# Designs tried in a protein design chat: VH-VL binders against o60147. Part 289

Target 1, 175 residues: o60147
Amino acid sequence: MLEKNKYLYIFRHIQTNQVLLSQGNVLKKTALFQLPYPLQKPVAPNGMRPAKLRKDHWVPLLKVEFPNESMFQSVFMQLLNYRKYRSVQPLTSDLLKLPIPVRRRKIMRQEVPNTIADLADILNKEKFPENSVRLQLSDKSDSEYADWPPSVQIDSEEIKLSRGFREKTTVDEAR

## First folded at step 15 (VH-VL)

Design ka13 (framework fv_dargistotug)
Fold by ESMFold2-Fast, scan of step 15:
Structure ka13 (fold): chain C 175 residues (1-175), chain A 120 residues (1-120), chain B 106 residues (1-106)
Amino acid sequence: as target 1 above (175 residues)
Amino acid sequence: QVQLVQSGSELKKPGASVKVSCKASGYTFRSYGMNWVRQAPGQGLEWMGWINTYQGEPTYAQGFTGRFVFSLDTSVSTAYLQISSLKAEDTAVYYCARGTYYLSYGFDSWGQGTLVTVSS
Amino acid sequence: DIQLTQSPSFLSASVGDRVTITCRASQDISSYLAWYQQKPGKAPKLLIYDASTLESGVPSRFSGSGSGTEFTLTISSLQPEDFATYYCQQDYEYPTFGGGTKVEIK
């Protein structure tokens, strides 16, 4: 049996607006290594850990369905590379004038628009079949952060999740 | 198919101005930044700067401030390079090139180039 | 400004030869390096991005390697159509290009 990993789940942090990418609908603790601020590089594995994962602090931003696992893996890896590139770019003079905590909050607030723009950019660069990639958003207005190629179909139905209501998720138990 | 088509060659006198166009087709114009690259006769490639097509903000490399202006007309998917107060050392082929600043994707599509010759 | 030093500036080789071009950065640029081919009178063409990723449609005889400050472009079996000038380019900061390497077929 072929593996069926063709979905990309993107989450946002309720308070900071930071973004996490996930290959499943359950966030793993290792996803926290995507965050630049809890970790410094280069950092020894011992003594430095990401913050504890709090499921109730993260909500779905969008879900992407790809036609196959190969396309999913390509886009997922490229999106991680986008985040790497952004993290090393020089800060503007406007940002540099701000105290570090204020600067970080301002940068974090941009992760949602940046992630959506990055996703669209990757999809515009790839030659995927028309209407082969499906997006389902929690807030459809977030799709306005980018122009989408013909390969993308935006679902009219939004993800129905709120802070007080979460989709039940299961973890595969060892059997 | 992605295409960048530039305006034709220009012969100008010192002190004149020139405006080079770069018309994009085959992709969503606002999803990619537009870079400008210069190549003087017999010389290598020199990055002049770029314009963020999503927000319309230009960024100029050192040496290309003042006389050089990047602009857009998004309604016709066209980027422009304007050079004022032309000097002999501005003689070069000017290229537009598509890229992103988010990835080391390189510039994956280029215009054919516009030769600007400045002579008296 | 990040300086890119490309070597050699010129080389001549026979069809079927293995050709290697080197690009050295003045500081650590991680993998933020691309390679371009420019034929006489034409615009540059992207060959490789992110140091080692081959652009779509580029023949597999082209390959890139390296990270940090030392990078190489290799053509495993030179063909007549590979006569061109090759440029490296970084975008770790504001983009800069190497000086170019002109490859002539013997």
Scores: ipSAE 0.007, ipTM 0.476, lowest interface PAE 13.7, mean pLDDT 80

Design ka14 (framework fv_dargistotug)
Fold by ESMFold2-Fast, scan of step 15:
Structure ka14 (fold): chain C 175 residues (1-175), chain A 120 residues (1-120), chain B 106 residues (1-106)
Amino acid sequence: as target 1 above (175 residues)
Amino acid sequence: QVQLVQSGSELKKPGASVKVSCKASGYTFRSYGMNWVRQAPGQGLEWMGWINTYTGNPTYAQGFTGRFVFSLDTSVSTAYLQISSLKAEDTAVYYCARGTYYLSYGFDSWGQGTLVTVSS
Amino acid sequence: DIQLTQSPSFLSASVGDRVTITCRASQDISSYLAWYQQKPGKAPKLLIYDASTLESGVPSRFSGSGSGTEFTLTISSLQPEDFATYYCQQDYEYPTFGGGTKVEIK
């Protein structure tokens, strides 16, 4: 059974509040290509500056369970498109008036509320069956960033694992 | 891969106008802002402003409002600098330079420069 | 406007020399400082960004240091191709450039 094809794992940076999306419960270095900073300064030959992934700086934000792979793929692709759209958005005059470090900090802090709002917007547009999509959050107050459709059920249990979405094992860490 | 190619030198009389072009290639044009930098003969570099290539919105440094206009033609990945009512003090090499929207990584690609000479 | 003051404005050096150029900002700009090299008749070339990060393809003899208001560009062993004018540039606010430092052959 391909459990990973039914689950979307979302991580946040403990200091910056930046968000990374993952199809697996362990964050891979390639997920860093979602961040604007490496994407904004491409280098030859791939056009991307490789950023160093520090797993200890990323914690679970939320986990989304879909009833099947088709629904997962649809939502995942749409969420990536929302993130791309946001990364190329014109800076408002208010943001342009701020010093660069203050501007960057403000933009990064918004990634958690923005990602949650985007996910809810996508799920509201899709006509999934009632209670078919399950959300489990690390902090249930984060669900307040959006209004959720009838297709969504929020798990009463918060994510307990600070090191991701599963218990740490030496075998898993060797990969 | 990344290349910015500017139009050729211009010799103009005071009161005329000039339009300098900067054609980009080798990257996604709308993903980077375009900056304009001026250098008068024997002088240092002076930032004039930038244009957001996604929206077309320009931002001008102090001293470059009024006679200076930044514009785009996204269909041909080209940015333009127009100077109206030319004065002798506008004599300079004008550079276009690519920057990020956060302006955090310096200007990593530059056009070759366009010399604008204003003389009677 | 944030003002950048470069010193010296001019220096004479020989191949193999260690060269240091200083850039001082009128206010704290954290690490948002870049260094450029400009040869006569050519466009500037980015050497260093974020105060100390070498741009891809730039020789390791170039290094940048500093934070806040005082920054230094160092060339550890000057080569013939390094004779040029060097500029610092901040992007903490609207970008501004220092006045430049011309490095001339002795």
Scores: ipSAE 0.007, ipTM 0.494, lowest interface PAE 12.1, mean pLDDT 80

Design ka15 (framework fv_dargistotug)
Fold by ESMFold2-Fast, scan of step 15:
Structure ka15 (fold): chain C 175 residues (1-175), chain A 120 residues (1-120), chain B 106 residues (1-106)
Amino acid sequence: as target 1 above (175 residues)
Amino acid sequence: QVQLVQSGSELKKPGASVKVSCKASGYTFRSYGMNWVRQAPGQGLEWMGWINTYTGDPTYAQGFTGRFVFSLDTSVSTAYLQISSLKAEDTAVYYCARGTYYLSYGFDSWGQGTLVTVSS
Amino acid sequence: DIQLTQSPSFLSASVGDRVTITCRASQDISSYLAWYQQKPGKAPKLLIYDASTLESGVPSRFSGSGSGTEFTLTISSLQPEDFATYYCQQDYEYPTFGGGTKVEIK
């Protein structure tokens, strides 16, 4: 099969540590519907409006390269399923002892290690070909949240946060 | 195979209410959002909003608040659109369409459409 | 709201012709654009998503290109079954559709 490579772009919020998944290197506003906890209180009492996307508040966590659309979609959808599963589980006794705002902050802080662990779990179960999946992290130490299967290669170069997931073009470099 | 089957055409008088159904089959209902799209006679497509099939939370586009209500019956994999206080300008074909809002995969499955005609 | 301007609104073409339709967004939507085909009396059918990815089962004569604010749908060799109205649609924000392009027999 001569399919084009596909990328999963994973962002984290600089203040809350919440995670967003994206099929493109630019977040769309509708990606905010992935969040179980809204970033801002809605103006309307019914909470029907999504929070406003502040692009400057989201930075790269990691980029995953897949050799085809099918592998990308499988992993992306499974990650969403893991997040849904986590959001409906009973809270531990340790979390229940905390005031609601502290509890929510602690839960949100865990989204980065949880997402990385979930990604590794999915990739271990899927049994993709050796060296078929490439990871590029903004912070290499985040790879230590999990044990990776033989299908995974971790890029030696980190993603530069100042650029987001965008590659510098000749025009960008001239600026 | 994925199918969305909508209720039949409706002829209503101004001021009446109508409830359109959209029954899904061939996939896990709660895993995909359901969108509503309107098309007035001879006009283009207009997105009305969506409902999160997992939470039941609706989101309405500007212009479709108040008289329009999205709801679900997950036990029968069915989404509903209710329009109250019908006006002549509500005359249109109403489509339900499956969307994976977490991914920009487009609306990959559509109901056949329900024609709602409002006339005296 | 993001507005999509689609052009032309109408074109006449013959079987075998190369057809191009453009869609311009009022702001940068990256690649978050889809193309649909609608035949009279039928629901729209998804052709392309993420600006250039062909939906499963769609003939290879259809292709999409573009990013940011300018997008193009191309039909490389028009077939009889391709006479229809085509719509672009963004979901970078709340979804909006272009005004449509009707492709008719010359």
Scores: ipSAE 0.401, ipTM 0.774, lowest interface PAE 3.1, mean pLDDT 86

Design ka16 (framework fv_dargistotug)
Fold by ESMFold2-Fast, scan of step 15:
Structure ka16 (fold): chain C 175 residues (1-175), chain A 120 residues (1-120), chain B 106 residues (1-106)
Amino acid sequence: as target 1 above (175 residues)
Amino acid sequence: QVQLVQSGSELKKPGASVKVSCKASGYTFRSYGMNWVRQAPGQGLEWMGWINTYTGEPTYAQGFTGRFVFSLDTSVSTAYLQISSLKAEDTAVYYCARGSYYLSYGFDSWGQGTLVTVSS
Amino acid sequence: DIQLTQSPSFLSASVGDRVTITCRASQDISSYLAWYQQKPGKAPKLLIYDASTLESGVPSRFSGSGSGTEFTLTISSLQPEDFATYYCQQDYEYPTFGGGTKVEIK
C-alpha cells in the first residue's frame, strides 16, 4: 500500500503442488489465470484446476524482497512468461508412457521445483547487486532445487505456516 | 470450425489390409493427441489407443497390438489407422477423436466414422 | 483396465420425463469422467467432462454429478431429440467406455 510493490509472494496448492505468483500477501481470484489453460480451448475458466479460489488450500512457498519495483516487475513477468511457455508445450514421450493420473501428478508436482529453478535462473542472468535480493522460504530445503547467485540472501528464519503471509494476531483468544 | 474428416467406407476380404485416414482442420494439429475408437455393429464404444501428434509415438490398448498401426502425416494434418490380416471380427465403424495432452476434457471433436466391412 | 458399468442398459421414457443414468467405476477415478450422446448412424457427441462440466453448446437440461466410483447423468426434461445411446468414459488410466444406456421412446 504505502510501499512500492517490491515483494513477490509465491503460494503452493496443498494437494496438487501447483504454484501461484502474487504481488500481494493474499491471493486474488485473478491469480487462477496463472493455472494451465486447456489445450483444446483457447481460454477456459471452467477448465481451471482448482475451478475456484479456495484460500484454505493454498499455503506460502516463498517470499522474495527486491530493492525496488522495477526489479520486482522484471522478475515477476519473466516467471509468468516461463510458466506460460511450459504450460503450452506438448508432453514428451516419457510422460505419455505414464497413466494419465500419474502424468498429471508428476507434471503438477514439478511446479514447485520448476518455479524455484526458474527464479534462480532469472536471478543468475540478471546483474543485481550483492545481497540485494532476499528470499524467505516456508521450508528452507526447497532452496536446494537451485544454485543461487551472490545477489541472493536466504533468510535463516522460515515463513510460519498460518494465515498466508499475514502476522499472527496478538490477542490470546475470543471470549 | 474444428473438423475431423475420415475416408470412405471399405469392403475387404479376410486377409486383406485397410488404411483409414482422418484429416484434421481448424486447429493446430500437433497440439492435440489423436484417439482411435471402434464400434462393432450393435455394440458399444471401444478405445483402441492414441497417437502423440507431436512425437509420432503410438500407444495401443490391450487387444490392439500387432495387426493395428497408428501413423501420421503432419504435413497434411492427417492421422492413419492401418489394419492388416483382416478378420470378420474387425467389421466395425472406426472413429478418430481428438484429445488433450495435458488436461482430461473428454474427446471434444470426432470424425464421422469409417465403416470397414470384412466379408467373403 | 478400469471397468465402467452403466445402469440401466436400456430404458423407455416419455417426452418430459426426468431420466437418470448411472456409471460405476471399478476403482476411484476422482472426477475424470465424461459423458457422450450417440444417435444412430452418427459419431458420439461430448456432453459433459470432468464429471459435471457441461460442454459448450449442450442444453442445460443435461447435468452430471458424482466423484470417486459413482457418477450420474441426468436429463431434467427429456426432449424428442434426446432419444439416443449414452456412454460414460474415464481417462484416469488409459480410456475405457461404459457399456452404454439406450434411451428409447415409450
Scores: ipSAE 0.005, ipTM 0.494, lowest interface PAE 12.3, mean pLDDT 81

Design ka17 (framework fv_dargistotug)
Fold by ESMFold2-Fast, scan of step 15:
Structure ka17 (fold): chain C 175 residues (1-175), chain A 120 residues (1-120), chain B 106 residues (1-106)
Amino acid sequence: as target 1 above (175 residues)
Amino acid sequence: QVQLVQSGSELKKPGASVKVSCKASGYTFRSYGMNWVRQAPGQGLEWMGWINTYTGEPTYAQGFTGRFVFSLDTSVSTAYLQISSLKAEDTAVYYCARGVYYLSYGFDSWGQGTLVTVSS
Amino acid sequence: DIQLTQSPSFLSASVGDRVTITCRASQDISSYLAWYQQKPGKAPKLLIYDASTLESGVPSRFSGSGSGTEFTLTISSLQPEDFATYYCQQDYEYPTFGGGTKVEIK
């Protein structure tokens, strides 16, 4: 019997700290459309070419296991909506005083803390059973960006993969 | 419960325009994107693009820019496809299909299709 | 664009037969592949997504396998209602469909 995916894989950019969400342990090019500052080049006024995905620039931030697909999908969509909400809020006077490149860098650096805080906020508002959501981080200290509800169990073992969640095949190991 | 209902078939002359509707029900309209897929007579399926139902922003596949316009009316949970300056090669069944561009769940709900025939 | 090549384009089979359809991608698409069934005059129906995950309500005789560039759809024991055209579809980039495989009665 095959089951619908119930894992949320979260990646971070090694230089900018920008975050990408994925249902699979390998990023697809369309994930780049999640970024507030898109890397796509316009093909026409309403069309875009997906930017080249540099897989080696994205590393695991955390992995979340949900009890079922419905809970996964709800949390995934809410995280995307939180990011959209943040992007349309008025900028603080402090941010407005910064040159655009400095402002963008400061905003991008906050994506990891913001994503973790947003995840915790969503999980605190949902009616999930105790210990039903398993969270595994690449760096356990990142869990300190939020207060977690009783529904969350944080895995004592960190993610040890440095280049995404995919295990290398024999062919990949030869290269 | 999830249902997509499209407008009826259209017979148009070259140079005319057509607007196909796709009315969604049984789910939160803004939580899923809407895709458009074309199938010419006796041919396979061709993805035309999608529209983000949260933002209203369309994305068109290569070959479907200019004459093709995706739009929404969120108050009635309806997506639209408009084709201007119709050509004979636009003759096809046009489908709307629900899917989130970021998720690989496939297109899990489809409209029944709208046949657009362009002939002189 | 990522090209998907299906083989065979046409297949003749009997009820009870094991049917296998192959889909090959022009580049590595990981597991981001879905399979659809289309009957004449009807919209496509999702069977499988993420290469091997069965959509709710789809009979267990359907299964998908593969990753990277080679994928297969298998029907373990063909039923009368399974005679249809089958399409693979990737969404690793802008979505594209295979050319289709028509499965008909022998």
Scores: ipSAE 0.116, ipTM 0.682, lowest interface PAE 5.1, mean pLDDT 83

Design ka18 (framework fv_dargistotug)
Fold by ESMFold2-Fast, scan of step 15:
Parts: structure tokens; C-alpha cells; sequence
Structure ka18 (fold): chain C 175 residues (1-175), chain A 120 residues (1-120), chain B 106 residues (1-106)
């Protein structure tokens, strides 16, 4: 009778700026299936097994709290759809002029602004109840990549990168 | 209510092929991935892979490449498992199971299983 | 592949007993561990996901705990319908199952 899942944890790669979506506050290796390899579709980077997950290379980007699992599933599926749409679009002539490694790096750098813009677009489209969705960012300036609907509350407190999404279990957080 | 209904048992000779179906109802088919799990007689559970019901892209575990094919017919909310060039070691109960794409709830709904027997 | 080792592989118990099953992972899987119950001739049934979250409709006598590499399924007071085989399963990587623990009547 408990709600299953109402949190979306979004991570970014510290070097590439690539984005991974997660239900849990710690990434699992299968999250790597979200990454293109080759760029046009999500596949396991090393053939039949996902590439090694370096947890220390992924940091929190933002945490989204939904009032229920149904709203989470709707937004999550739409985010996957937006990411797929972006991955199969023809490259601009300017990008095609770049060497492949430079081109991929430039595309990867855009995943953070694109993910934030896509999330906001979905939330604007869905017309959820006022103040029903809570966002907490690692860097509040990232919220400026989009215009947010009345359904969204942006937490004034940022996520502490040194802790990630993990719960504090030290005496400093005790009552 | 969520329900996964699989096709009936199959008795095949070595070298034949088989196609197992798994028809979903009671939920939005594209919102959950479909997993395939095998259980040989008297043995434990073995994950074979999954198919992304949104994109149609299959992912196979290392032991299940080549002869095994996952596919979909989204118009009837049905997933399929095809096994070609059947061998005696393929004798098992094959289950379909619903799971989330990149997030874990566990496999919260299972088909009843399809027994595939391969013998001369 | 991440290997899961269940212990014991078999146990004999009486109605009302407290039953504990352990699952050990070959590497850190955080909390990405589920528990299933399987009765003869039936499909597995999800009991617990995310190491400790009880699936809807599952009796409160079932509980899960652990993180990292060591996990436990506990049945606080065994009932007649609980005699079954139990499996742990990780999905931190490609899913793998433990070898199973068969709980039989004493």
C-alpha cells in the first residue's frame, strides 16, 4: 500500500557533461544503457556487457520529487522520448565539419541544458497541480535553462556535491 | 489488473525453432520493459535479457546471443521470444516478466511460464 | 557477471518460526536487490525490492535488510503458505539470481 517510486535522481558526468536518469540515489550499472554507443542509439558500450561504472565520475545534477508513481512514470517516459528524438536528429553542417571526437564532446556538453529544458517542457505540458513537483538542484543557476510552470517548487537549498544524493548517517545529522 | 499471459507448452525436435508469446494487459505496454527469464528443470532462475517496449530494441545476456530473438507487436501488446536451432539444453520453462527500463522496482508481474521441451 | 550466493540452500522449519535467508553479492550493488518467492509449478512472486521495500500486497511478516554485499530476507513468523523457494536478484548490472533457498516443513 506504500507508493513505490516518486523520485527522479539526475546525474551528470564531471568530465563529459553527459546525463543519466535514476530512480535510486546511487547509480546502478545498467543506467549506462542510456548512453549512446554509437551515438545514434542506447547500446551497451562494451558489447554484451555495460562499460564499467565509475561512480566517482558522476555527480548530482538535480532531484525531482513527484506526489506519486504515476506522475513519475509519465515524466520519465517523456524524458526518454525527448532524449531519443534528440539522438536521431540529423547533425547540423557546422557539427559535421568537426572531427568526430570534437563533435561528440560538443554534443555531450549540451546534455545538461537539454535535459533541464526537456524536463521543464514536459512539466509545462502536463499541467500538474500547483506546487506538486519539487526540484532540488546542485547548482541553482541551472534552473535558468528553462521557464518553470506553477506546478514546480524549486528548493532554496542546493544538493551538497560532497554527499551526493546519499542520506547523512553521521552524528552531525542526528537529532 | 496487470496480467501477462503466455502461449502453451511446446514439444520440439533438435534443430527446430519455437516462438513463445507473452500478451500484456492492464497497463500501458510501452511504459515498462519486458524481461525474459529461463528456468531449466530443477534449476534456478536465469535472466536472458530484455526488450525496450518503447524503442523495440532488445538486449541479450551473454549466454543468449545468436539463437535467441526478442521482438514485439505493440498493436496487440505482445512480446515474443524466438529460439532457433533448438538443442536439448534449451529444455526449460520460459517466463516473461515486467520491469522498469533503467530503474528498479524488481520484476513485479510475471507470465505463467511456457514449458519448451526439446527431445528426439 | 555479479554472482549472488544464497545461504542456506535448504532449511527445514515449523509454522511460527523466525526464518532468515542471506544473500551475498560478489561486489557492491548498493541497495539494488530484490527477493522473490516461488511455489512449485508457479511463476516467481516479487516480495521485496530496493533491498528493504515491501511490495504491495505482501504480508508484513516479510522484511528485507542490508546494503553493499550482504542482504537478508526475514520471515518473522512462518505461515503454512510460506513454504516455498526464495531467490534474491540484483539489477545493479545485468540481472542475476541467487541459487535459491528451499524452505520445507519440519
Amino acid sequence: as target 1 above (175 residues)
Amino acid sequence: QVQLVQSGSELKKPGASVKVSCKASGYTFRSYGMNWVRQAPGQGLEWMGWINTYTGEPTYAQGFTGRFVFSLDTSVSTAYLQISSLKAEDTAVYYCARGTYFLSYGFDSWGQGTLVTVSS
Amino acid sequence: DIQLTQSPSFLSASVGDRVTITCRASQDISSYLAWYQQKPGKAPKLLIYDASTLESGVPSRFSGSGSGTEFTLTISSLQPEDFATYYCQQDYEYPTFGGGTKVEIK
Scores: ipSAE 0.034, ipTM 0.648, lowest interface PAE 7.0, mean pLDDT 82

Design ka19 (framework fv_dargistotug)
Fold by ESMFold2-Fast, scan of step 15:
Structure ka19 (fold): chain C 175 residues (1-175), chain A 120 residues (1-120), chain B 106 residues (1-106)
Amino acid sequence: as target 1 above (175 residues)
Amino acid sequence: QVQLVQSGSELKKPGASVKVSCKASGYTFRSYGMNWVRQAPGQGLEWMGWINTYTGEPTYAQGFTGRFVFSLDTSVSTAYLQISSLKAEDTAVYYCARGTYWLSYGFDSWGQGTLVTVSS
Amino acid sequence: DIQLTQSPSFLSASVGDRVTITCRASQDISSYLAWYQQKPGKAPKLLIYDASTLESGVPSRFSGSGSGTEFTLTISSLQPEDFATYYCQQDYEYPTFGGGTKVEIK
């Protein structure tokens, strides 16, 4: 009967800073299709090859708490659409002038500031109630990539979870 | 069917120039970068650099600047490797190989190789 | 440049054997490693990319593992057509190849 809180879990790659979005606190291999890769070769009749998923290479970037399913779905869908839009845009002339390894690193590292900026843009366009959306970051300085609307409250506590967003179970605590 | 077809073997004297071609078919030429890889007789593979088929901009590995030039003719989906002032140490099989712009997914298609022999 | 060291440089094996080849990177390259097979007089053929993903059309007896600085290529049951030289290659930075491992029949 009562609406319950919903979470968007955002992960970043520890070396490349590539970003993956998840509706759950555990990252699934299918999330790799979100990566802004404009060229992917088909592997099978059923579509593109996924990149390898190494769960130990992905750490929490940001956890977004929404008061209800409707707000969650609106923001999540728009964020995925922003990421798809970015993946089909032409490379800037500045990026094209860089050597290949530097270009790859810069494109991948921009996913963190780009995702944060996109999230803020979506939240600024939505007319959500004051302090209705709660953000918890792994590194609070990442919030400086954007200007946040009054609907957003940023937690003073940074994410300190032991396995990504997974809380310790009684079994994990015994280990 | 992706194919990369290279020009035939070359026998050159020291100081001469050679231009190796690599004609692509079976895919959109501008969507993939073209890499050049060298293999001296009995030796391993050595990456020389690549050319961005979207912009025409070449990138050379250390050791392959100056005498080596990568170029394109997009109208015929062909990449070129030119080597000037040939030296005996340039004797090798030269391969072209298709790669991606964004992430490393390996070089999934290779030309058959062009043997360049530099001798008196 | 990132250096890749392959071991062994040479091995002798019989049909049906399990063969393991290692590749070590001079720095962390995450999973940005590919494996190639090269037969005498032919161009290299991509076997595995992103450390452990099998290229389309490559037999399932080939597998890759590892991340960071240590990687392995395994052939679970060596076939006559598998006698070749195998190379690892990274492109986390400018691409570099390992020195190769020649797999010969006993």
Scores: ipSAE 0.006, ipTM 0.501, lowest interface PAE 10.8, mean pLDDT 81

Design ka2 (framework fv_dargistotug)
Fold by ESMFold2-Fast, scan of step 15:
Structure ka2 (fold): chain C 175 residues (1-175), chain A 120 residues (1-120), chain B 106 residues (1-106)
Amino acid sequence: as target 1 above (175 residues)
Amino acid sequence: QVQLVQSGSELKKPGASVKVSCKASGYTFRNYGMNWVRQAPGQGLEWMGWINTYTGEPTYAQGFTGRFVFSLDTSVSTAYLQISSLKAEDTAVYYCARGTYYLSYGFDSWGQGTLVTVSS
Amino acid sequence: DIQLTQSPSFLSASVGDRVTITCRASQDISSYLAWYQQKPGKAPKLLIYDASTLESGVPSRFSGSGSGTEFTLTISSLQPEDFATYYCQQDYEYPTFGGGTKVEIK
């Protein structure tokens, strides 16, 4: 009878600022399919393969606690859908003028602000109860990327840096 | 396994055009961008630009707009460099080189080079 | 464009010597620097990328270091086959190459 899947864990890449969404405090290899660009050099000559997941390259960005699984699922799916929508939009003429590696780095720098703005937009559109959603950030200044609705309570304590959220549970395994 | 094979040397008159080919094998063509690099006789390496092999979109360095055109034939995994209105200062070895789309892993595979000589 | 200045332009050294080549960027390029070896009449070969990562198949006597604006390529024990011109290259912005360093074996 206990609530299940009520936490959304959001990770960022230390070097590139890319974002991964997770239902658990451990990143799985399949989370890498959220990335439009591989993070590591391909080993095989037959093209790019999924990058190896390295726990020391990903740090917590934020953790969202929902009061129940239904609210979690709604927000998580909407966030994935908006993220996917962003990835297929035509690039601006300014970005198209850049070489692909430079263009990709510029786009990736925006993933943290974009993810936070998208989360806030979803929460503003949902009519959740006051103070029902708890947000804990690794850097509280990241909350400034958006205006938050009354349903959101931002924790005064920042997330302590770790290897993900749990050091011993980061794995290189398919789901 | 990865190979980039370029077309043979060309001797052209000023005002002519040339089209250099670079045929890729041993990897999935669309997964890597193709760079063009020039080296004039006795000089260093000069990046000319690149083409996105997935979209076909070219990007040119400042000195290589106008007369230079990058293109693809994805059905045969081949990239092309066309130079129009050739000048004597275009005399150089032209290289194609494979690059990654994201982090700078350097250009890890190169064609053998194509010498283009422009003389009257 | 970002300018890369290599020093020296030319050096001669004996087999077994430690050789150091420097590359200076006109602005901060983090670690987005690669090193290439070019032998006469041949295409360049990638030695090092991301400032310090050795490319597969490259001998361990080659190493790279540095970040920001100053970078170094080191050959710990020069071999006869190391006669070549060495280039640094950035792709933090539009890619540019250094002017090259010609290494001759005494």
Scores: ipSAE 0.006, ipTM 0.488, lowest interface PAE 11.4, mean pLDDT 81

